VH-VL binders against q9gzu0. Designs and how they scored, part 27

Target 1, 229 residues: q9gzu0
Amino acid sequence: MGDPNSRKKQALNRLRAQLRKKKESLADQFDFKMYIAFVFKEKKKKSALFEVSEVIPVMTNNYEENILKGVRDSSYSLESSLELLQKDVVQLHAPRYQSMRRDVIGCTQEMDFILWPRNDIEKIVCLLFSRWKESDEPFRPVQAKFEFHHGDYEKQFLHVLSRKDKTGIVVNNPNQSVFLFIDRQHLQTPKNKATIFKLCSICLYLPQEQLTHWAVGTIEDHLRPYMPE
Short names: E, the ipSAE of ESMFold2; O, the ipSAE of OpenDDE; V2, 0.75 times the mean of E and O plus 0.25 times the DockQ between their complexes.

## First folded at step 14 (VH-VL; framework fv_lutikizumab)

Design o1 (at its last look DockQ between E and O 0.04; V2 from the best seeds 0.00; counts 0 for: pae O 13.1 > 2, off the site)
Fold by ESMFold2, look of step 14:
Structure o1 (fold): chain C 229 residues (1-229), chain A 124 residues (1-124), chain B 107 residues (1-107)
Amino acid sequence: as target 1 above (229 residues)
Amino acid sequence: EVQLVESGGGVVQPGRSLRLSCSASGFTFSDYHMSWVRQAPGKGLEWVAYISRSGRYIYYPDSVKGRFTISRDNSKNTLFLQMDSLRPEDTGVYFCARTYWDETGYKGYYFDYWGQGTPVTVSS
Amino acid sequence: DIQMTQSPSSLSASVGDRVTITCRASQSISSYLNWYQQTPGKAPKLLIYAASSLQSGVPSRFSGSGSGTDYTFTISSLQPEDIATYYCQQSYSYPWTFGQGTKLQIT
């Protein structure tokens, strides 16, 4: 018989052609679930784990405005931004979430998480799951890694501090899979008057070809290392 | 020292029911997924049921779906397989298998420990 | 369903020989492949998981390799206690499926 990998590629190409005829994106054919874990450096401390209330898929052409804003604000390199525009990409936006702590009444809220100045976070981990719309199949993890280590975003925040006042900051991890939308604020504390960087939204970058490339495991299995308990 | 001990096998006529049990010891039962795997006489292995550690996720192949029911009692460290509407092709040895998941996620699922099996014979 | 095909179905070899068994999946399983040993009259025993990872307590003469659809299991120097039937099994997609088995005999 024929190569199974070749048959999958042919089927994906046919689907993409059909979607172009209907003026729909491939991402519109999927349901998504997304979780965000803020992993602490202290090994005994439980992660701060959140469920995204609604994952909002946006195609690259709709994301162009945000990429160009990032280049203008010195958040992205021009070369990296051009690479994003030259690929068939879907953006998965996560502006609202709720805590998964057992002792918190679950309320959906706008993302409002302080990332700097603090030194207790090791990394941000995003867990993305998908399935075909209208399918009875369980959600499966997308075969991609979404991690943003503290050192990587702190470096970018320190760079921004050396500039004149800017509103709205977008930073990305080295793999260009996670984008953080940051508000710059000034806060009075008992000790200091300080600038803070507050996370307001996360966007995951995913090539469209990866939408049907799943790993194994359930949501329960993948969340277990981060589950507060 | 992981130990899995199956019981409840026997000889029954087609259309009847059996309930298999698997007693677990030597590990925290509620932390592990479990499966049943069977083997017809002189034949290969066939996976027949999976249940997650919480009991929330349950899967069967089409050959037994609707006839077999896997369940677990984590307070008693016991796995069960209720086998209804038994057929001659269900004859074989039934193994209880611990289904391991490495929390990194990179290694997938595998059956890292098996019981000794309990024989089931379905014949007229 | 993902069909797993083992080759050969049976094999005879001498003590000290290198033994190779292959397993082919009907579609890519991304290295989610396990190998089990079943000695006569006993339960299966896990040898290799995730295509190439050796289970704790398994002798180093056992190894696995492969990716995509094609996987290989090797015994570098056959020992008398290795008489058994060997099964590959995919854990990529439900239903999880086993190969037909390879019966290994010692000459």
Scores: ipSAE 0.478, ipTM 0.772, lowest interface PAE 2.4, mean pLDDT 83
Fold by OpenDDE, look of step 14:
Structure o1 (fold): chain C 229 residues (1-229), chain A 124 residues (1-124), chain B 107 residues (1-107)
Amino acid sequence: as target 1 above (229 residues)
Amino acid sequence: EVQLVESGGGVVQPGRSLRLSCSASGFTFSDYHMSWVRQAPGKGLEWVAYISRSGRYIYYPDSVKGRFTISRDNSKNTLFLQMDSLRPEDTGVYFCARTYWDETGYKGYYFDYWGQGTPVTVSS
Amino acid sequence: DIQMTQSPSSLSASVGDRVTITCRASQSISSYLNWYQQTPGKAPKLLIYAASSLQSGVPSRFSGSGSGTDYTFTISSLQPEDIATYYCQQSYSYPWTFGQGTKLQIT
């Protein structure tokens, strides 16, 4: 009990318990940073890295019906869904994101937002960082994996294509940690009509208990694999 | 035209039960979440219950949790509120409200249509 | 629970006046705020959702703004039919909560 780290951990746990009792979200005590990396299949091609302008924590289970719908559609397992629904989960919304590549902003705006049809993306990776509010400490990486592989969201897109009446599209990765809000657009070309799926926003799901689970390293350390050489 | 019509209100003694109904028309009832909101005489609005489209997700405030039960029958376009162990503080007008949520998440939840309400009086 | 505090509790203004009502949340609600109008003896009516979005069919004289914890409802030009009690409501977290209401009267 004598080491400062242990004391800090205990204090944090107490705070968490107090917040729960007060029906407050632990997420409200944090500042968040989020980055989105579009990792390409071509190894030589550098990832498209975006910074989220603002991370918005939402304290309602607003997407429960979507989760269940996904189960019905066999997009993900019932078991994982039940587990998720039983947890006190924070929704971290990323409504806006900007390219970190200032030099490519003009060229990447439309292409980077279109998720389908395209076959050059391997996966979407979201990196979440947090720190206590009003803290002088640096942002720390949240110890959670947020990845959405191309095959997984494409499968869902194809399924949605068969449904004519659906206006709002939300797809999620198998472990239900990353939710993509998609806009379906119909493009008229001289030859045919094409449907595209554009990424509008991203929402990460994180159990509140994991908000204090940080990995080692700085933002820079974790972004490095996705940064231009 | 969207219509919500509440019924089942009345005067009851404390500890008794009452069941409210809300009949919905003018829209696809099963496509919308629903809520109950009450208003004590001369007082403000208080959210009482929420039920999702499928009925699988339900939420209550602590003030009514364990006593009130919201349910719905999508085949009959009807929303219900079973109120047990009624208390004088439960007295008020009870409104059913269509509860909208958009898939983008930007708009949040809001009550876009309300019934005219049904009065509930709990008195000895 | 998130407490919603409206100000003022009551307001008197003249026809044509600009009316402003404020709503403060005890914590940030990320623009998940709605405004309702209730005339005496009637059900509430949605006017504004998502802090600033005007509900369909609602006159343009009604508007909303704000972010974080502070939100504002505005009537640009008060009309006689606007006599009512106005409520803000947050849908950020359960339980959903309303402000105490602002009773608006015409002088």
Scores: ipSAE 0.000, ipTM 0.541, lowest interface PAE 13.1, mean pLDDT 84
ESMFold2 (binder alone), look of step 14: mean pLDDT 94; pTM 0.956

Design o2 (at its last fold request DockQ between E and O 0.48; V2 from the best seeds 0.00; counts 0 for: pae E 2.7 > 2)
Fold by ESMFold2, look of step 14:
Structure o2 (fold): chain C 229 residues (1-229), chain A 124 residues (1-124), chain B 107 residues (1-107)
Amino acid sequence: as target 1 above (229 residues)
Amino acid sequence: EVQLVESGGGVVQPGRSLRLSCSASGFTFSDYHMSWVRQAPGKGLEWVAYISRSGYYIYYPDSVKGRFTISRDNSKNTLFLQMDSLRPEDTGVYFCARTYWDETGSRGYYFDYWGQGTPVTVSS
Amino acid sequence: DIQMTQSPSSLSASVGDRVTITCRASQSISSYLNWYQQTPGKAPKLLIYAASSLQSGVPSRFSGSGSGTDYTFTISSLQPEDIATYYCQQSYSYPWTFGQGTKLQIT
């Protein structure tokens, strides 16, 4: 027999070729579950944990069209998103998410989150799980790290403030695995104008080969550090 | 000191049932996953069942799926294995094993503490 | 299912010898590989987890290495109390599986 890793890569390549002939997305062959944790700087404070209600997988060509629609009429900056347009990637969009706090269980509304001006958040952590569609197997964590530290996105927000022509932006973490879609909103008061940056949605970047690279552990095991109780 | 004590083993005829228990002490039982592992006479080890700390995730190999049921009572620090429709090939020593999970997840699962085992014999 | 194959099945060595046992997985298990020691009539004892990490209280003469499908377990200087059967076990995918064991004896 041959190298087990080589056999797995050959099987994956055959699947990709079949999907291209059928004009079907590779990511459509998987079920996904995704969670978003906002980790606070205060060590006593448990993370704000959210379950994504709908994970929308997009191949590069579909994402290019979606990005362009989002940037039309200057809704979002293209500066950070050009890298996505140049790559053959699987993108996982999380436009809606629900708080996992007990006192808000049953909320069906999109939960927006204010990211600036505030300084109590250390980082945003995304937890991604997948399995083959219609599989009897449990969801497994994807072997990838999705973190966006506060300092990295705050720098980008401050830079955008100095360029006052744009109302919304797309920003990414340094290794380009997490993209934040940010709405710039103005709060008018009798005294001053105030600007806030509010998280609208998140997109995770996955190279195609990562779709079948799983770690171990259950959703329960991986969420435990972020659970309030 | 972590201690795991199995009980409930014995000699039974094929097709009958046994219920094994494992009493845990020296650690917070509800914080740990648990497993059963068996060993046939003169043979190697076989994992038989897993239950998560909450009881929500439960797994079996095909050799026992549908016949064995793992459960736990966290208020009594006790793990159980209900064995139905027993077969001669189920004969062996059954070990209760604490299944460790590091919070970072980087090291996976491993059986860090074992009980001494309880013998089960299935014969006519 | 992931089959774990140990080599050799039986081994005789002298006190002070270096002993090496190998374990091969039928597919990559990404270093989710544990080693256990079982003395006759007793329960197994964890020695090595995550391929190379030494469990607390285990003597430093025991070590593990490897990646992918190929793993090794080494006793750097065999002691009389090391007479046992040694098992590898993967925890990458259900069902979790053990190797068939390696019986170690003193000559």
Scores: ipSAE 0.576, ipTM 0.823, lowest interface PAE 1.7, mean pLDDT 82
Fold by OpenDDE, fold request of step 18:
Structure o2 (fold): chain C 229 residues (1-229), chain A 124 residues (1-124), chain B 107 residues (1-107)
Amino acid sequence: as target 1 above (229 residues)
Amino acid sequence: EVQLVESGGGVVQPGRSLRLSCSASGFTFSDYHMSWVRQAPGKGLEWVAYISRSGYYIYYPDSVKGRFTISRDNSKNTLFLQMDSLRPEDTGVYFCARTYWDETGSRGYYFDYWGQGTPVTVSS
Amino acid sequence: DIQMTQSPSSLSASVGDRVTITCRASQSISSYLNWYQQTPGKAPKLLIYAASSLQSGVPSRFSGSGSGTDYTFTISSLQPEDIATYYCQQSYSYPWTFGQGTKLQIT
């Protein structure tokens, strides 16, 4: 009898193959929760924590045309797109996020977070949790690190600033696991023109095989470092 | 010194209820998760309940789910286990255990301190 | 549920002997494994957490190793005070489960 782990892997692969034939994603079998923490450079300043309202899983292989269209529209690089198409990667879209303020009972305010111009952010951290659908099991942290450092997305912002014609901006971290969808706004004051970059949405890239790779801990335990005491 | 003292054990008939208490001292009770673990006579250990520091997260095994209720009063440094619809198989020593969690989760959960236990006997 | 299979169920060894206990999980538990010692009539005591980390105050003769599904607990030099039942416990997934225990006696 093969190693239990091997059997599980084989079973998962069979399931994946079946789902692919049905144009379904393994990711569709999971419920997801996602949190976004904006970690500030100042250690005394607590992180700004947001909860994603809904996580939408999308298989990249099922959306090849859309991905290629995005490449054509210069939303993201051809190289990254090809790599994505070649890999069984699931996209986890976070279209909306709301502030988790403990000081306001029941008040989750949806906010567009300004990423630029500001230099007080150290990094963006995304925490991803999942469980099998229709399960009474608790959400478990996915064993993946989703971080986007300020220096990395700022470089990309500066590059985009030099280009006048891009309305939709997508930037990604170096390991291509976190994609930020950015809205560029031009603010005209009587004295000056200013450009602001607002975070509209986030997309996480996760290899499909990692969907069942869980760590331990509750959501609270993992959020604690980012939550105000 | 960390101390956990269980109480409330006793002899009850099947179908009856019992409430266990665990008094904690020597540490900030509200900063730690807590668990109940039981041991049937001459048998091994069985986890029966978990409660997070805030009390928001609670977990049970199927063996006690729907019958047992773990709760805590952080103001009194006390952990509780309400046991309803008791069965003979629930007989054993019930231990209160501090459940440690490090900040990163890299070490997972473990029971670093245990009480001496309180005996529960369910018999007709 | 993750089943923990502990081996052996019982063993006898002499003072100074190296003692090894194994614990196998029904699936990978990613090193979220703890070892406990329970002396007769006493509460369990944590010895090892996270598969290989020695709990503070625990003698260095105790150690743990392993990964995936297979884990090992070792006493490098058995002492008279080590007479106890030893349990492995996984904390990877709920419900948390224990091995059946290993009763250690000194010959």
Scores: ipSAE 0.850, ipTM 0.949, lowest interface PAE 0.6, mean pLDDT 89
ESMFold2 (binder alone), look of step 14: mean pLDDT 94; pTM 0.954
OpenDDE, look of step 14: ipSAE 0.685; ipTM 0.873
ESMFold2, look of step 15: ipSAE 0.521; ipTM 0.800
ESMFold2 (binder alone), look of step 15: mean pLDDT 93; pTM 0.952
OpenDDE, look of step 15: ipSAE 0.634; ipTM 0.853
ESMFold2, fold request of step 18: ipSAE 0.448, 0.424, 0.470; ipTM 0.771, 0.751, 0.778
ESMFold2 (binder alone), fold request of step 18: mean pLDDT 93, 93, 94; pTM 0.953, 0.954, 0.954
OpenDDE, fold request of step 18: ipSAE 0.842, 0.844; ipTM 0.946, 0.948

Design o3 (at its last look DockQ between E and O 0.04; V2 from the best seeds 0.00; counts 0 for: pae O 9.4 > 2, placed apart)
Fold by ESMFold2, look of step 14:
Structure o3 (fold): chain C 229 residues (1-229), chain A 124 residues (1-124), chain B 107 residues (1-107)
Amino acid sequence: as target 1 above (229 residues)
Amino acid sequence: EVQLVESGGGVVQPGRSLRLSCSASGFTFSDYHMSWVRQAPGKGLEWVAYISRSGSYIYYPDSVKGRFTISRDNSKNTLFLQMDSLRPEDTGVYFCARTYWDETGYRGYYFDYWGQGTPVTVSS
Amino acid sequence: DIQMTQSPSSLSASVGDRVTITCRASQSINSYLNWYQQTPGKAPKLLIYAASSLQSGVPSRFSGSGSGTDYTFTISSLQPEDIATYYCQQSYNYPWTFGQGTKLQIT
């Protein structure tokens, strides 16, 4: 404990702890609710609606790399990416979610998680609500747009098919607010070996300042367009 | 053809209770949120209670919270306001109001149809 | 609570005049503002919602504008049937609140 390298490491650890203390985020002061809607192209078909079990807020250094990867893959504009990198962004992870419609015969977890190949989905919509932690106030919709259109993620999936050195796949919408964590699986059929892209989890990115910029309406009001029947 | 007809108003002593009803017709009642709005004599309008179309969301201002209870019976197209522990400042005309939610989500809530109102007087 | 302050509290005008009523919110309400008309002895009637959208069946002489905290209601050419009290109301946050009203009379 008396050598110069040990003292330098101890000082660096104290500095890292102080920087972490100063990096305590506004997001830690909120409760969240999140819903995920898979909107079908057929207008008469109701959306597949899911409730997120737990929303996990994270302030992390890896969001820069995810954003920069999207720029390198030509998924979104450099101008929008630079604006997002200037902001104090929180990640809202949705690792587990359950269908809100349990009376649908034949609906399985695997069917609900497969994003490609299929052509019946128009877009993925995430609905985010927040309130001050431990408040008895109602949840209110966060004033931010969380949509990922099928054409945008299919384009990225087709690019990924040409590359076989990836184990975990992350794709994002053009304005970098919705990130999809994708598992590439190989399905053996009688005639072919087929590749599918299965959704593992969703992450929403937003500036922390937007956590108190609420719209109006209840959860019920905002879910109604997507509710079964 | 939207019609909202309030009833149950009257004169009552402080500390007593009244139950107001609002009969709805000309629209699918269960598709709409509902509110009560009151107006003291010679005064302005005050929102008093809100109930969502399913009855799952209910809100009150502090002036009546804990004393008033809004409810609805969608099978009978009827909205109710139970008013307990009435005070002289609760005196006024009570309107039932259809509370419209624009499905686009960016236009908010507004009271698009109103009943004629039922008078409530709290005096000793 | 969001306080809504109307100006003026009362106003007298002649038929054909342009009438302007203002409504100021104590905090930004993001255009979630409605205007109602109440003739004496009658229920209120919705005229304008979302700050500037005209309700179906309402004459085009009525209009609304504004954003943030400052909102304006205008009657472009006053008619005899427009004699009423006018209220602004915010639906941005609970409790929903009205302005104190502006009583409009004909001189």
Scores: ipSAE 0.355, ipTM 0.715, lowest interface PAE 3.7, mean pLDDT 82
Fold by OpenDDE, look of step 14:
Structure o3 (fold): chain C 229 residues (1-229), chain A 124 residues (1-124), chain B 107 residues (1-107)
Amino acid sequence: as target 1 above (229 residues)
Amino acid sequence: EVQLVESGGGVVQPGRSLRLSCSASGFTFSDYHMSWVRQAPGKGLEWVAYISRSGSYIYYPDSVKGRFTISRDNSKNTLFLQMDSLRPEDTGVYFCARTYWDETGYRGYYFDYWGQGTPVTVSS
Amino acid sequence: DIQMTQSPSSLSASVGDRVTITCRASQSINSYLNWYQQTPGKAPKLLIYAASSLQSGVPSRFSGSGSGTDYTFTISSLQPEDIATYYCQQSYNYPWTFGQGTKLQIT
């Protein structure tokens, strides 16, 4: 099994290479920051918050085949998929993410996050921030909601479990704004064989026209609900 | 006073190259983005190239992409436009323009100061 | 590319008249629109940026308004020195593009 970090690095390099072949777009005029919060069902338990190392914007629907595959597998609707594919959408790729700890400066570690089997997660929340390139202005929150509820991706995982396909797994939320790239691993225990799904990377889909739609507040303001006390 | 002075224009045959220069004074050159804008005889304005403060970001329209190269030397307060594989349609006055970006980001980019331009004629 | 269409292409007015020029973008440009004045034989001059912001040193008779795809440039009281060609320009997306220009003359 390849080092997860190595895989992420390779994925990032591939994405960068693809980006260089693309035409300039509005998205290329922005710097992006992204955070990922795993919100737990237990209200007393603070969310696990991660910072994306680098956000890579891609303007072309490079995952058309995966989307169509999902449609074929009845993971999501054809109508919504066609709409997405026809729209001028920017993909914000997050190949790497690190844990955020307020209590310890510098203790950011890249982590693989196991999404299944587990039932303690309520939803995944992604927060996207942007600013114009080479500006001195602070990052502003992009006015878009990126949420993926546990029930929605679990349903897709269960469906995939029945398939023997060794290819990368991509699952998406109902509105097709959040795509999770999943690594399926088979673990052999002395007692049984178990399958786990690990989150490898995340991709957010955003219409280009929304790139200039910002909400109010700072990064800190928006992260506060997900930060440890 | 902000001053931009273009030079390097002239008459050339198609396929030849020219290098334009823009000398900046009256402001901190390294604090501003820069652009080239051209104007064909009797025609409107056409954006030709953009370069950021540090030179890290460069953009061209398709009409000149692959043929023109914008660069800058902040130590010399000079902006350059290398024009290769020139075509008759490249004929016009080329303006150096200071490209402003405010800290708020809400105002977008605009050309707040222009040079007087240097003429470029491409003809057989 | 975003196309900018100005109207009219040319106009003649009298001193003291109110003059209005319109600029329409082929798509929304979110007020990333600038207006320039170019007198014959001279370089363009910035008058309005961000659709409605008056550039420093520009007379108050010049103004801009609009949103989305439709923008207007106005001279409240035309002066003899205002004889020029006026251009709108979008900076919403690359490539940055200009309108075809409006030639303003005084009757």
Scores: ipSAE 0.008, ipTM 0.554, lowest interface PAE 9.4, mean pLDDT 84
ESMFold2 (binder alone), look of step 14: mean pLDDT 94; pTM 0.955

